# Ledger of designs, part 93: VH-VL binders against q8ixk2r445to577

Target 1, 133 residues: q8ixk2r445to577
Amino acid sequence: FFGMLQNKGLTDYCFDYNPPDENQIVGHQVILYLCHGMGQNQFFEYTSQKEIRYNTHQPEGCIAVEAGMDTLIMHLCEETAPENQKFILQEDGSLFHEQSKKCVQAARKESSDSFVPLLRDCTNSDHQKWFFK
Below, E stands for the ipSAE of ESMFold2; O stands for the ipSAE of OpenDDE; V2 stands for 0.75 times the mean of E and O plus 0.25 times the DockQ between their complexes.

## First folded at step 3 (VH-VL)

Design ra9 (framework fv_retifanlimab)
Fold by ESMFold2-Fast, scan of step 3:
Parts: structure tokens; C-alpha cells; sequence
Structure ra9 (fold): chain C 133 residues (1-133), chain A 120 residues (1-120), chain B 111 residues (1-111)
């Protein structure tokens, strides 16, 4: 799958990564922003290795989670995906992070009007359901 | 206790290559990116590039991309920076520095530095 | 590439005085509420030592007299009362974008 990765519960919001130029920013958190339908910073690919790739800039970025953290951050993609970069996109739309045993949820960033995807205990919430558009 | 231990000083002729090592201990080697930075005598710091030790993926500053190779040996927790076609202006102290990991500040630990002198 | 300009190049002060060091970026190093700017201290013959990360957070073991401030393109490192061991070169460094870049450094020297 590829396209804009939209949330079922936070219905107008999509995964977004906004690097300032062709040199990809590594280490910044992935955010949620209003879906604009134009691809660009909201264009992601779900691969057979269970990666969520950001292919619009070079070098290619892959979404990852560090041990003990709940934020999604951009890392360099590797030839063989490491465990921290693997997400199972399930039939019901859940994104399950195997290494942490948690699910990706749309959430409000602390003390902010911004939204971000965070790891949370898996529930049947629509805020944990994602689909490519 | 995190330590980055670099190989000893090198003296090279113009046109030669040099390979500097950086042995990591006190943490999981594959969990952090490894950066290389140099400093010419009396000058500022210049970033060379970075490697992800887990998969070997690298990004190099454009000015170094045709002369620098960064590699790792996971079995010994060692990173290497090889610089070819040496010129006198490559005379500098070369540092390895730990970063990127969201759990820790970037560039939180540095090697002691390796002086590379290019003489003619 | 993001260019970092530090000023002044040299700051001559006495122990007990306040030092204020500036770092200007050619473009913003902020990303959704975080400023991706570090400060390092370097003494002769030694590698740089991390002092401040993310513009304002002191690294472990760094004395409280060191503080960082700023956002966007304008950043400041302040040493509230200089101690003898603080006379060194200070570098700012951005990690918002590749290539990572360093400022030219400010030398804080004894008057």
C-alpha cells in the first residue's frame, strides 16, 4: 500500500513529515496534519518488510520507535528492516508495533494544539485505526 | 559507562588513504548512529557523515562523498572511516561521535580523536 | 545547508563576569515546538563536550551557571559567572537537517 495514511477516529488527519528540503531530517517526530490530498509530505509506502517508508526525499526515511519511547521518529531505511521499524498493518486498520507490543494511536501532543501518532496499549478505538487513501 | 576509543595517530603522504577506527563499549552498538567529524589545527569542526550500525546505511556530506567510506564491524562494535586521495588540507584531528537515538541527546559521547597528518 | 554564525569570535573576560555567546542560523532549526540546537565546550587537546542540547536543556553533570535560550534562528549560550575552568572555545551545532553543521566557535579567554 501507498498513499496518505489517514486516521479513522481523527478523520481529517494524516501522517505527515515536513523536511525543509531534499536533505531528509532524521530524528524528528512524525506528526499528524490535515489531509490535503496532494501526497508530498503525506505520501508513505507500506512495504513487504512491514516498514512505513517516506519516499518523497533522499535519503529515504523509515518510521521507527526507540525502546521505552512512545513517539514515532524518522530514521534511515536499512536493507533489512530492524525490529524498531516494523509495523503490522492489520485487516482492521490497526498498526501494531511488534517490538513494543503496542499500537499506533492518534493523540494530542502534550501542552499543544498539535496532533501526533503515539504508541499506546492496543484497544478497539477508531483513533488506532489507519488506512491508505 | 560509555566509551569510544579511537586508533592512534597517522602520518601519510599526499595521495595515500587512511583508515581510522572507533571502538564502542558500554552500550548496544547498533542502537545509536555513529558520526564522523574533523577539525583542522586551530580551525572549527566539520561534519563528514553518519552511519547506522544496524544496517550499514550511510549519509555523507557532499564534499566528502567521493573520498570517504564509513563502515562498521558489529562483532567488534567498531566503526571505521576511510579517507582516500589525501591532500595537505586533510590534516586534522578526526573524531567519532555517538548520535542519533531518541532516548539520548545527539553527540553525547565523543572519541578522543585521531590526528592524521598529511605531509609532502 | 544550514550555516551557523557565531559572535563574537573572541570574548575576553575575567572570572566572575557574565559571558553571552550568540549563534545565528541561516534558516530555522525548529520543528513543531523543538529547537534542534546543541552547544559544545572544547578545551585544547580534548574532544568537544556536550553542554546544552535542544537549545535549553543542560547535559548531565553540566553546572547550573550554563544556560541556553532561543528558538528559530537566534540562539544564546549564557555563563552567569565565569569560573577558571570555563575559559574554552564554545561551538553551536544544528541537527535539524543534513548535513549537520557547526558554528565557527567563540573563544572565551581570560583578560
Amino acid sequence: as target 1 above (133 residues)
Amino acid sequence: QVQLVQSGAEVKKPGASVKVSCKASGYTFTDYYMNWVRQAPGQGLEWIGVIDPSGGSTWLDQKFKDRVTITVDKSTSTAYMELSSLRSEDTAVYYCARGFNWNEPYFDYWGQGTLVTVSS
Amino acid sequence: EIVLTQSPATLSLSPGERATLSCRASQSVDYYGTSYMNWFQQKPGQPPKLLIHDASNRATGVPSRFSGSGSGTDFTLTISSLEPEDFAVYFCQQYDNWPYTFGGGTKVEIK
Scores: ipSAE 0.067, ipTM 0.710, lowest interface PAE 6.0, mean pLDDT 87

Design xa1 (framework fv_axatilimab; at its last look DockQ between E and O 0.88; V2 from the best seeds 0.00; counts 0 for: pae E 5.3 > 2)
Fold by ESMFold2, look of step 5:
Structure xa1 (fold): chain C 133 residues (1-133), chain A 120 residues (1-120), chain B 107 residues (1-107)
Amino acid sequence: as target 1 above (133 residues)
Amino acid sequence: EVTLKESGPALVKPTQTLTLTCTFSGFSLSTYGVGVGWIRQPPGKALEWLANIYWNDDKYYNPSLKNRLTISKDTSKNQVVLTMTNMDPVDTATYYCARIDYGDYGFDYWGQGTMVTVSS
Amino acid sequence: DIQMTQSPSSLSASVGDRVTITCLASQDISNYLAWYQQKPGKAPKLLIYDASSLESGVPSRFSGSGSGTDYTLTISSLQPEDFATYYCQQYDNLPLTFGGGTKVEIK
């Protein structure tokens, strides 16, 4: 799948990646922002290796979760996808992180108007459901 | 200042189609993430969500009423229209339109409501 | 559909009382919960969003708490203008659903 990765529960919000330095795409957090498709920040590819790729720049980025963390951060893609970069997009729309056994959920940052994708225990929440548009 | 106002008939006969218009000011449906929803309240009873429409024309309906409801908007006129087919006396209620604030904030501004009675 | 069960359905209280109202969801709603106040003949008014965040212009005597399936609205010192019906509403999953309401009356 390729396009904007949209949340079902947080209406019209999409995965967004806007690193402060366009030449250093590694190590920054993925956020959620209103779906607009401008500036190449919201285009992601879901690959046969179960990666979520940010490929609007070179080198390509792959979304990862570091051990013990719940935030989604950009890493460099590798020829064989590391376990911390593997996500299963299920038929019901849930986005399961195999290594942690947790699901990606849209969440509000503490006392703010900002939203981020975070790993949480899997539930039936629409905020844990995702689809490409 | 954000305001919403419902307009439409006060009395409808069974089987007729109800058309309600929400006219609003102080915000626009061209603003990303903004939406308008319809909620009803039968006399002395709890609130029931009917439908939402968003700036990008995404539409969501209560599945218990799905085949009876249609929601649309005219962004240039700041209007949202709800139609509900095959009205029945159980549909007697006050009908509200309300704004969906950006993201997950619930319904932050409500119209005054319009009472619709369905009777023979 | 997520069922929202409010308790009590009604209560009587005096000015100055601390009042708590409970809302139970049929599944975890991840704090995607709002509280509304409705006075007779008027539209609901948003008080609390995200389970605990106070809407602008709402007095600080109102507070929300809870997580998972169990949520509460607290009025720390009831005022004459607080006699109303209160509703919870989940916005975690469609369809959006409301609790049955809690009527707060004068004793």
Scores: ipSAE 0.192, ipTM 0.770, lowest interface PAE 5.3, mean pLDDT 89
Fold by ESMFold2-Fast, scan of step 3:
Structure xa1 (fold): chain C 133 residues (1-133), chain A 120 residues (1-120), chain B 107 residues (1-107)
Amino acid sequence: as target 1 above (133 residues)
Amino acid sequence: EVTLKESGPALVKPTQTLTLTCTFSGFSLSTYGVGVGWIRQPPGKALEWLANIYWNDDKYYNPSLKNRLTISKDTSKNQVVLTMTNMDPVDTATYYCARIDYGDYGFDYWGQGTMVTVSS
Amino acid sequence: DIQMTQSPSSLSASVGDRVTITCLASQDISNYLAWYQQKPGKAPKLLIYDASSLESGVPSRFSGSGSGTDYTLTISSLQPEDFATYYCQQYDNLPLTFGGGTKVEIK
């Protein structure tokens, strides 16, 4: 699966990665932004190793969550995916991070119109359901 | 200044089709993330959601009423239209249209409401 | 469908009282909850969104709290203009559903 990773609950919001420094594309937070349909910073690939990859050319970025954190950050992809980079995209659209046993949820930053994906306890929320478009 | 106003018939006979128009100002349905929904309230009862339409023409309907409802928009006229077929006395209610801001399903501004009575 | 149960259905209070209204969801709604105020003959007005965020222009005596399935609206010191019916609404899943309402009446 590949394309724009869109949230079911937030109309037209997609995974978006826009690092502030083009010479250092890892270590920054993944955000949600209005889907523009042009790919680019919103184009992701879901791999057979359960990775969410950004920029399919080497070196590739892979979304990860560090132990004890709830934010999604960009890491370097490895030949064998580490556990913190594995997300199970379930048939119901849930994106399950097995290492933490939590689900990716679309969340609004406090008192703002900015949105980010965060790890939260798994629910049947439409804000925890994702699909490629 | 955001305003919404509902218009339509005050009296509808059983089996007829109801058409309601929401006319708004102070925002545009061409704005990314914005939508308009319809909610009704029978006299003395709770609010019931009917349908939403968004800037990108995405449409959502209450499943219990989906076969009776059609929602559409005319972005250039700042209007949203709701059509409900096969009206019944139990559909007697005040009908509201309301704005949805930035793609969520909460309603931040509401019209004044229009009372629709279904009677023979 | 997610069922929203409000308690109490009505209450009587005096100006200056602390009023608490409860909303229970039939499943976890992840804080996707709004509170509305409706005065007789008028349309509802948004007070709180995302369970605890105060809408612009709403007095600070209104506050929302809760998580998971249990949410509360609190009015810290009731004013004459606060006598109204209050509704909660979940927007976690379609269809959108409202609570049955809580009527706050003058004592």
Scores: ipSAE 0.261, ipTM 0.782, lowest interface PAE 3.6, mean pLDDT 88
Fold by OpenDDE, look of step 5:
Structure xa1 (fold): chain C 133 residues (1-133), chain A 120 residues (1-120), chain B 107 residues (1-107)
Amino acid sequence: as target 1 above (133 residues)
Amino acid sequence: EVTLKESGPALVKPTQTLTLTCTFSGFSLSTYGVGVGWIRQPPGKALEWLANIYWNDDKYYNPSLKNRLTISKDTSKNQVVLTMTNMDPVDTATYYCARIDYGDYGFDYWGQGTMVTVSS
Amino acid sequence: DIQMTQSPSSLSASVGDRVTITCLASQDISNYLAWYQQKPGKAPKLLIYDASSLESGVPSRFSGSGSGTDYTLTISSLQPEDFATYYCQQYDNLPLTFGGGTKVEIK
């Protein structure tokens, strides 16, 4: 699967990554932004290694969850996907993070009109449903 | 100033189709994140969501009424239209259109509502 | 569909009273909850969104709290203009659903 990764509950919001330096793509947080499909910021790939790849830059980035965190951070992809980079996109649309045993949920930042994907306990929330478009 | 106003017939016969128009100002349905929804309220009863339409033409319907509802927009006229087929006296209610902002939260601006009575 | 159960259905209170209205969701709605005020013959007015965020222009005596399935609207000191019917609404899952309403009446 590849393309824009869109949320069901948060209408027309997609995974978005826009590093401040295109030569340094790791270490920043993945956010949610209105789906526009322009540029490279919203193109992701779900691989057979259960990675969510940001492969529009070299070296390729993979979304990871750091220890003790609930945010999605861009790391470099590895030949063998590390445990903190493994996600399961389930048939029902839930995006499950294997290591934390949590689901990715579209959430509003505190006191803002911005949104981010966060790890939360898995529920039947439409905000935890995702699909490639 | 954001305003919304519902228009349409006050009286509809059973089995007929209701067409309601929401005309709004102070915002545009071409703006990213903006949506308009329809909600109805029978006299003395609670609110019921009917349908939403968004700037990107995404449409969502209440499943209990989905087969009867059609929502559309004319961005150039700042209008949203709701059609509801096979009207029945049980559909007698005040119908509201309301704005949704930033793609996901409550209805922040409402029209005054228009009363629709279904009667033979 | 997610059921929203409000309690009480009605209450009587006096000016200056602390009023609490509860909304119980049939499942976890992750704070995707709004509160509305409706006066007779008028459209609902948004008071609170995301369970606890105060809508612009709404008096600070209104507050929302809760998590998971249990949410509360509080009016710290009831004013004459606050006598109305209040509704909760979830927007975590489609279809959007409202509570049955709570009518706040003069004691």
Scores: ipSAE 0.859, ipTM 0.942, lowest interface PAE 0.6, mean pLDDT 95
OpenDDE, second read of step 4: ipSAE 0.810; ipTM 0.930
ESMFold2 (binder alone), look of step 5: mean pLDDT 92; pTM 0.942

Design xa10 (framework fv_axatilimab)
Fold by ESMFold2-Fast, scan of step 3:
Formats: C-alpha cells, structure tokens, sequence
Structure xa10 (fold): chain C 133 residues (1-133), chain A 120 residues (1-120), chain B 107 residues (1-107)
C-alpha cells in the first residue's frame, strides 16, 4: 500500500512527518496533521516487511518505536527490518506494533491542539483504525 | 469569546418540517478541524446527539433518525442549519447547537438551547 | 451503538462530601469520554474530556479517571454550585452517545 495513512476515527488526520531541518530527515517524532496531499510529508509506503516507509528516494526513513516508549520516531531503514520497525496492518484497519504487542492510536498531545500517533492497548476503537487514501 | 445561539419556531404541528438555525461568533467553520453539532433533550430526559457538520462540509447523522435530518452550513454567515422532517410529539425537546473542536472531540461550547414543542 | 450506563441515576449529598459517579460503556472506548454538568434550565457545560483532562476554567475539585469500559467522575469536596445533573458521553464511535444522567441533589 502507498499513500496517505488516514485515521478512521480522527477523520481528517493523516500520518505526517515534517522534520525541522531539511538536512536531518530522521530522529524526530511522527505527527498527525490534516490530510492535504500536498508535497511529500504525508506519503508513506507499507512494505511486505511490515515497514512504514517515508520518502521513497534516499535516504529512506522507517517508522520505529524504541523500547519502553509509546511515540513513533523516524529511523533509517535497514536491509532487514528490525522488530521495532514492524507494524501489522490488519484487515480491520488496526496497526499492530509487533514488538510491543500494542496498537497505533490517534491521540491528542496533552494540553495541545496537536495530534500524534501513540502506542496503546489494542481495542476496537475507530481511533486505532487506519487506511491508505 | 465563542458564542452559539439557536433560533427557530417554538411550536410545530405534527407532520411539519422543523428548521433550526445556529448562529455563532468567535470562530469560523472555515478553520481546519472545527465542527458544529446538534443535540436535543426531551423534558426530563437524557441528551441525544443528532448530527455534526465540519469545516470541510463532512456531515454525520444519528442513524436512528435517518431520512429525517439534513445539516448544512453557510460559512460566510457563521450559520449551521438543521432540518428535521415529519415532526411528531415525541420530538418535543430543547435543541442545542455546540462547537466541536478537532473532529468528534467533546462539545466544548454550547448554545443556550431552543425549546420546540410538537403539538396539534 | 455504544450504550453508556450511568450509576447512580440520582444521589443526595451534603456540601463537603466526596461524590463519585460511574459510567460504563458497552465496549472499549479508549478514553474517548467527556463529562458534562447541566443545571436546571441551562445548557450542559463541558467539565472533562479524554476521560481525565480538565477543561479550562473548571475547578480542580472535579476529576475523571478510568479506562477501557469503566469511567468515573469524582467531586472531591462538593460545593453548593455543584448540585446539578451530570452526563458522560463517548466519542470513540458514531453515533455519539450519552449516559442517562446522574442527578446530584442536596441532602
């Protein structure tokens, strides 16, 4: 799958990656932002290795969750996907992070108008359902 | 300061169509992520959600009232209009409009409500 | 539809009491829950969103807690202005649904 990764419950929000420095494309948190389809910030590829890849040119970034954390961070992609970069997109739209056994949920950043994808216990919530647009 | 105010008829006869207008200030329905919803409350009973409309003109309706509700907006006038067909005495209620901030979050600011009585 | 069950339907309390109101969802709502206060003849007022986040301007004696299907609203020390009906509402899935309300009456 390739495109904008949109949340079913938080209807107009998509995965978005906007690094603060154009010369450093990795190391920052993935956010949710209004789906607009402009530029490259909202286009992701879901690969056969269960990766969510950003910017298909070079260097390719892969979304990861570090041990003990619940935030999604952009890392460099590796030849063989490490376990912290594997997400299972299920038929019902849930995005299951294999290493932590948790699901990606659309959540509001505390005391903020900003939204971010976070790992939470898996539920049938529409806020944990994702699809490529 | 954000304010919303409902307007419409106080008395409706059975089978008639109800039209309610929500006029608001202090925010715009052209602002990304903002919506307005309608909620009603029959006398002495619980709140019941009716419909939502968002800045991008996305519309959602309570399925239990399907085919009776239409929601629309006029962004230039800061108005949202709800139309409900085939009114019945059981539809007697106070009707509220309220602001939704960021897609189906809580209703953070409510209008004062307008009482609609359905009687012959 | 997600059913929201509030208990109790009414309670009597005195100023200074701790009051707890519960809200049970028929399925997991992932903390997408709001609490509202409604005084007679008035519109509801948002108290809490995301199960535990206090709305701006709301007194700190109000707090929300819970997860999954079971949520609570607590008033740590009831004040005269707190006598009202309280409603929970889920926004995990459409249609949006409210609890039946809990009336807090003076003892």
Amino acid sequence: as target 1 above (133 residues)
Amino acid sequence: EVTLKESGPALVKPTQTLTLTCTFSGFSLSTYGVGVGWIRQPPGKALEWLANIYWNDDKYYNPSLKNRLTISKDTSKNQVVLTMTNMDPVDTATYYCARLDYSDYAFDIWGQGTMVTVSS
Amino acid sequence: DIQMTQSPSSLSASVGDRVTITCLASQDISNYLAWYQQKPGKAPKLLIYDASSLESGVPSRFSGSGSGTDYTLTISSLQPEDFATYYCQQYDNLPLTFGGGTKVEIK
Scores: ipSAE 0.007, ipTM 0.577, lowest interface PAE 12.2, mean pLDDT 85

Design xa11 (framework fv_axatilimab)
Fold by ESMFold2-Fast, scan of step 3:
Structure xa11 (fold): chain C 133 residues (1-133), chain A 120 residues (1-120), chain B 107 residues (1-107)
Amino acid sequence: as target 1 above (133 residues)
Amino acid sequence: EVTLKESGPALVKPTQTLTLTCTFSGFSLSTYGVGVGWIRQPPGKALEWLANIYWNDDKYYNPSLKNRLTISKDTSKNQVVLTMTNMDPVDTATYYCARIDYGDFAFDIWGQGTMVTVSS
Amino acid sequence: DIQMTQSPSSLSASVGDRVTITCLASQDISNYLAWYQQKPGKAPKLLIYDASSLESGVPSRFSGSGSGTDYTLTISSLQPEDFATYYCQQYDNLPLTFGGGTKVEIK
């Protein structure tokens, strides 16, 4: 599975990663942005190890959630995916973060007018439903 | 703090045009995904949606009232204006403006409302 | 237009009671449903969006559930400040439409 990871509820918004330094892609928060279809910052791969990989630049990044946090951060991928990098994309479109037992939800960032994916208690909300385009 | 406040005439005669202004603070209607809508409520009755305007100047109107409604924004003044032509006594209602969070599409913050009475 | 039918139109309940209000859409609205609370003389207040997501600052005794055409708002233990009229609203399709309202009267 690969492509743009789009939200069902927040129509036309996709996972987007645009680090301040294009040559250092790790350590920053994943955001949501209007789907543009041009790949690059919005092109992700969902792997058999349940990773969400960012392959636009090298080294490849994997989305993770730090213990006690609700934000999705880009980390380095590992040979064997650690628990904090595992997301189960379910048949109904929910994206379940295994370590925290929470779901990824499209949400407005508290301190800005931007949108971000955040961990929230799992609900049947369309804002917690995701699919690859 | 996000606030919205409606202003306009309290009394309108039949056949006249109503002009209502929503003045807001704590957010900008130039921000991606944000909108402002107008909703009315006749005394003792349910809420009725009238019109929405969004950051990109997209406008949507209730089809039952579309030929009577115009919505516009002045982003620099933090204002949204609704005009409604050919007022009738059945249009007597409290008129609200409210913010739309694109992520929710729900009206998350409402103004206090302004009562408009239509009579001779 | 999508018609939203609320039931009951009114109810009386005691403090501590579990209250359930139902909202029926004339077609599948894919969980694009909000619930509002309106106290006498006041503007509506958003309680729940996306059928089941609790708005920030809203007490946990309020919950929403449902899917497709059938949705419910539940107040697990009614408090005196919950005296109000409650409205559902769909935002799946334009025009945006509200239910007729449910008036909750506390003993």
Scores: ipSAE 0.000, ipTM 0.527, lowest interface PAE 13.6, mean pLDDT 85

Design xa12 (framework fv_axatilimab)
Fold by ESMFold2-Fast, scan of step 3:
Structure xa12 (fold): chain C 133 residues (1-133), chain A 120 residues (1-120), chain B 107 residues (1-107)
Amino acid sequence: as target 1 above (133 residues)
Amino acid sequence: EVTLKESGPALVKPTQTLTLTCTFSGFSLSTYGVGVGWIRQPPGKALEWLANIYWNDDKYYNPSLKNRLTISKDTSKNQVVLTMTNMDPVDTATYYCARIDYGDWAFDIWGQGTMVTVSS
Amino acid sequence: DIQMTQSPSSLSASVGDRVTITCLASQDISNYLAWYQQKPGKAPKLLIYDASSLESGVPSRFSGSGSGTDYTLTISSLQPEDFATYYCQQYDNLPLTFGGGTKVEIK
């Protein structure tokens, strides 16, 4: 699967990665932003190795869970994907992070109007359901 | 100015099918992120959500009523149609259509409502 | 389904009073909550979305607060036009669900 990774609950929001420096695509947090259909920072690939790849720039980035945290950040892809970079996209749209046993949820930053994907206990919330467009 | 208006029969007999049309102006259902939903309210009771349809033709139904509901749109006519089968006296209610605000499932602009009475 | 419980079901108040209405969700709804005002015989009107964001054109005397499962709508100084029924609605998960309503009556 490839394209924009959209949230079912936040109907108009997509995974978005827009690093401030094109020479350093690694280490920044993945955000949610209004889906625009223009590719670029919103174009992701879900691979057979359960990775969510950001193929817009070289070297390729892979979404990973920040150590000890619930946030999703961009890491360099590896030949053998580490467990923190593996997400199971289930038929109901849940994006399950196997290593932590948690699900990716669209969430607000406390005291802000911005949205980010975070790891949360798995529920049947539509904010935990994702699909490629 | 955004407006929505419901239309349909005021009286329906038990077992019949209800068809309601929502006609709107001031926005397009081809606009990215926009949707229209249907909500009903029996006399003196709370609001109950029925179904939503979005710009991309995604459809969502209340599971308790899903087997009875069909929602569709005609973007060229600025219309959304809700069909509900096997009407019963307990389905007597005011039916509203409302716009879904960009980016969330809150209903920002509502139609005036149309009262549907189910009686023999 | 997420159940929304509003309290009180009704209250009597006078113009100038501070009115607080509460809404309890059966599970964490992550601030995906709207508040609506409905006057007799009329359609609901959106007042607050995302638990605390005031809809354009709504008077500043209305405010929303809360997080997790507990949310409140406050009217800081009740006006004659505020006598109405108020509903909360969660949009964290389908089906979308509304509270039972709180009727604010003139004392």
Scores: ipSAE 0.007, ipTM 0.590, lowest interface PAE 10.1, mean pLDDT 85

Design xa13 (framework fv_axatilimab)
Fold by ESMFold2-Fast, scan of step 3:
Order: C-alpha cells, then sequence, then structure tokens
Structure xa13 (fold): chain C 133 residues (1-133), chain A 120 residues (1-120), chain B 107 residues (1-107)
C-alpha cells in the first residue's frame, strides 16, 4: 500500500523526506514531521519486496540502514532489494528491519526540536507502531 | 510578532451552540507546519485541550467532548472558528486559542482568553 | 488517554527558596512535555518545552528535567513575580493533556 506513514504514539507525525538540495534526492536522513495530508515529501509506497519507496522525485529512493547504524537514510532503489532496504510491516504495526533485528521507533533528535525514525530494540511501544493513511 | 485574540458571546444559555472566533496576526495558517489550538479553563480548575487545526486543514478533537466540537479556518482572514453544541453550565470557562508550530510543538503564544458563562 | 498528575497541588515559599514541582505521566511520554506559568487573570505562558528546553525570554532560574514518566520543574531562587500556578502538558499523544496545576504562593 501507499500513503503517509504515520506514527501511532507520536500521533501528529509522519515519515518525511525533504532533501536540502532538490537536485540531490539521495543520501540524506529521513525525518519525522507534522502530517500535512498532501502527499509530496510524506508520500511513500510499501512494496511487495518489503521496501519503503520515495517516488515523489527522480531518481526513486528506497529507505535503508547501514550495518551498525541506527538512522534511516535514502538510497537508490535496486532491481532486487538488498537486505538493508527491507522492512517487515508486522500485524501489530511494527516496522521490523530484518538485517539488524530491530524496529523503527519515533525518537527525538538529541539537543534538537526535531524528530527522526531510528532503529531500536523491538518493544510494544506505540512509538514503534506505524500505519499508512 | 505573533498575537491571537478570542471573541464570542460572554453569556450562553443551556442547550445553545457556542461559536468562538480566534483572530491572529504575525503568522499564516498557510505556512507549513503551523497550527492553532483551542484550550479552555473552568474557574479555579485545570486547562483542558479542545481541538487543533493545521495549515493543511487537518483537524483533531478531544474525544471526551463526544462530537460536540467543530473547528474550521479561513486562512485569508487569519481566523479560526470553534463551535460547541449543546452547552451546559459545566462548560462555563475561559476559552483560549493558541499558536502551535513545528519545532517545540508546545503552545508557545496564547490569546488573552474570552470568558463564556453558561446559565439560564 | 495519558493522565498527568502534578504534585504538590499548592505550596508556599520565601523569596530566594528553591522550588520543585513534579509531573507524573501514566505512561512513557519520551520527553514530549511542556511547562506553563499562569498568573491570576492571565493566559498561560510557555516556560519549558521538550522537558528541558528553556523558551526564549524565560529567566534561567527556571529549569526542567526528567525522562520517561517522571518530570520536574525547578525554580532556583524564587522571585516575587513567580507567584503563579504552573501546569505541565504532554504532547506525546492525542488527546493533549494537562496536569492539575501547582499553585506557588510567595510567603
Amino acid sequence: as target 1 above (133 residues)
Amino acid sequence: EVTLKESGPALVKPTQTLTLTCTFSGFSLSTYGVGVGWIRQPPGKALEWLANIYWNDDKYYNPSLKNRLTISKDTSKNQVVLTMTNMDPVDTATYYCAHRDYGDYAFDIWGQGTMVTVSS
Amino acid sequence: DIQMTQSPSSLSASVGDRVTITCLASQDISNYLAWYQQKPGKAPKLLIYDASSLESGVPSRFSGSGSGTDYTLTISSLQPEDFATYYCQQYDNLPLTFGGGTKVEIK
């Protein structure tokens, strides 16, 4: 499915990708921002390959996490999704990153007024529950 | 500089509908991430959140008020309107509107408040 | 709904005293907490956001701390203008909820 990926615990916030340079879509961190309902920077597609795709601009981006890291960054999508780009959306709303065995959690960026999705040990926290709207 | 000011009737009879207007300046409700909320305070009691509206027309309501609330905006007039149906003496309170922005997400700037008394 | 419990409901202190007000959330709110000051007859004023960030223009004698479910507002060296009621508010989840308030009276 597709739409805005909203957090159950941080109720007003959605996945948002707003690169600083519109000519360089890939390579930046995914953030959380107030849900605006207009798609654009907050419109994502969850694919049958378990990717979270950003199709608003070209080239198409896929959310990834590098080994040993906990931040979500935008990479180029591959014809066959690599393991670091696969997220399992579980029935309870958890986004499970299989390669790291961790879950995506809404978190405050330290010393900042911003929020970001981060990999954390899986819990039943509402901050780890996501849904498309 | 951000300012907000509430207006509406000072006296409402039981069962009537209350309509309050928040008129603001120093920001636009077309600005990405900006919202306005309504909060009330009965005399001598705590603050109670009522509703929020955002630049994209997203609306959120306190479910404890069970479908009595409607919030709307007129971006060109810099106004947000709250209506509350079936008023009761227990709804007697000072009603505030307040600015909310991405960044701190607290209510950073408040109007002066308007007191609404519900009595027969 | 997330319940916010403030303690004490009221206190009296002398100018120069250290004052501590506590706010307890019924579940983990991950530092999504604000503190407001309200003087009699006036609208609330934001003091602290994100549990510990001081709002611009607020005197440095005000500070916030805490994590998880337990949060504290501290006023070091209380001043006469600090006579007010203080409220905590969580913005972790809807509905937004406020504490019951703590009235600080200057002796």
Scores: ipSAE 0.013, ipTM 0.572, lowest interface PAE 7.8, mean pLDDT 86

Design xa14 (framework fv_axatilimab)
Fold by ESMFold2-Fast, scan of step 3:
Structure xa14 (fold): chain C 133 residues (1-133), chain A 120 residues (1-120), chain B 107 residues (1-107)
Amino acid sequence: as target 1 above (133 residues)
Amino acid sequence: EVTLKESGPALVKPTQTLTLTCTFSGFSLSTYGVGVGWIRQPPGKALEWLANIYWNDDKYYNPSLKNRLTISKDTSKNQVVLTMTNMDPVDTATYYCARIRYGDYAFDIWGQGTMVTVSS
Amino acid sequence: DIQMTQSPSSLSASVGDRVTITCLASQDISNYLAWYQQKPGKAPKLLIYDASSLESGVPSRFSGSGSGTDYTLTISSLQPEDFATYYCQQYDNLPLTFGGGTKVEIK
């Protein structure tokens, strides 16, 4: 299914992708921004292959985490989802990155007003719980 | 300049309901991401969080006290009201209201506090 | 609930001393931690948010560090106005919880 991917702990923030170059959508970090309900940069699809897909532009982007890193980066979608692009959305709202064994958490970026999703050790924190709206 | 000030009764009898008002200036609870919370401190004890209310009228309560607490706001009057039922001498404390920073639950500016004594 | 344990409960120090206060969370709080200063008879004042970010107007002798479950507030050179009680607070999960406080007293 699809929609805005909202954080339970950071209650009005959603996954947001705002690439600086509209003609090249890959390679940039996924951010969190106030949920606006307008789709666009906040429209994501969770697929049967366990991808989080960015559908606003062509070619389609898929969220990935590179080995050894904790940031969520937009990559090109593959015909068969690679392991670094697979996230398991649990019933309790945890978004589990299977390859790293870590959970996606809402986090502030380096003492700024900016928020980003990052991989962290899994806890029962509401900042690690997500739902489609 | 941002200011908050608590008001309410200084003395409350056991079993009565306490109503506290937080009046603020220098910001609006219609501003996206802003909230106001209530925190109390019994004499000589640590701080205890009670409840938060946000610009969108979302309300959060300390589960240990949830059945006794109600928080509401009047955005046009720049006021937040906390009501606590069935007061007991152990509820004797200084009650503070404080502004919640945009996007998080840290309290950046606090009122002076109002002392509430619960005694017969 | 996330339990916040402060150490020590009280310490005695002299002007010019380096003071270190520790806050231990019962689970990983991912740097969602604030430090407050409270002087007798006054409301708490925010010193540090997000574990290490200094609030505007707070003297640079205050610093925060740590990650995961273990956090520290450091006062590099204690001044007379710094004798107060200090509290940590986690905001990773509801309910919001505070440490028991550390009283910094004159030696």
Scores: ipSAE 0.007, ipTM 0.622, lowest interface PAE 8.7, mean pLDDT 87

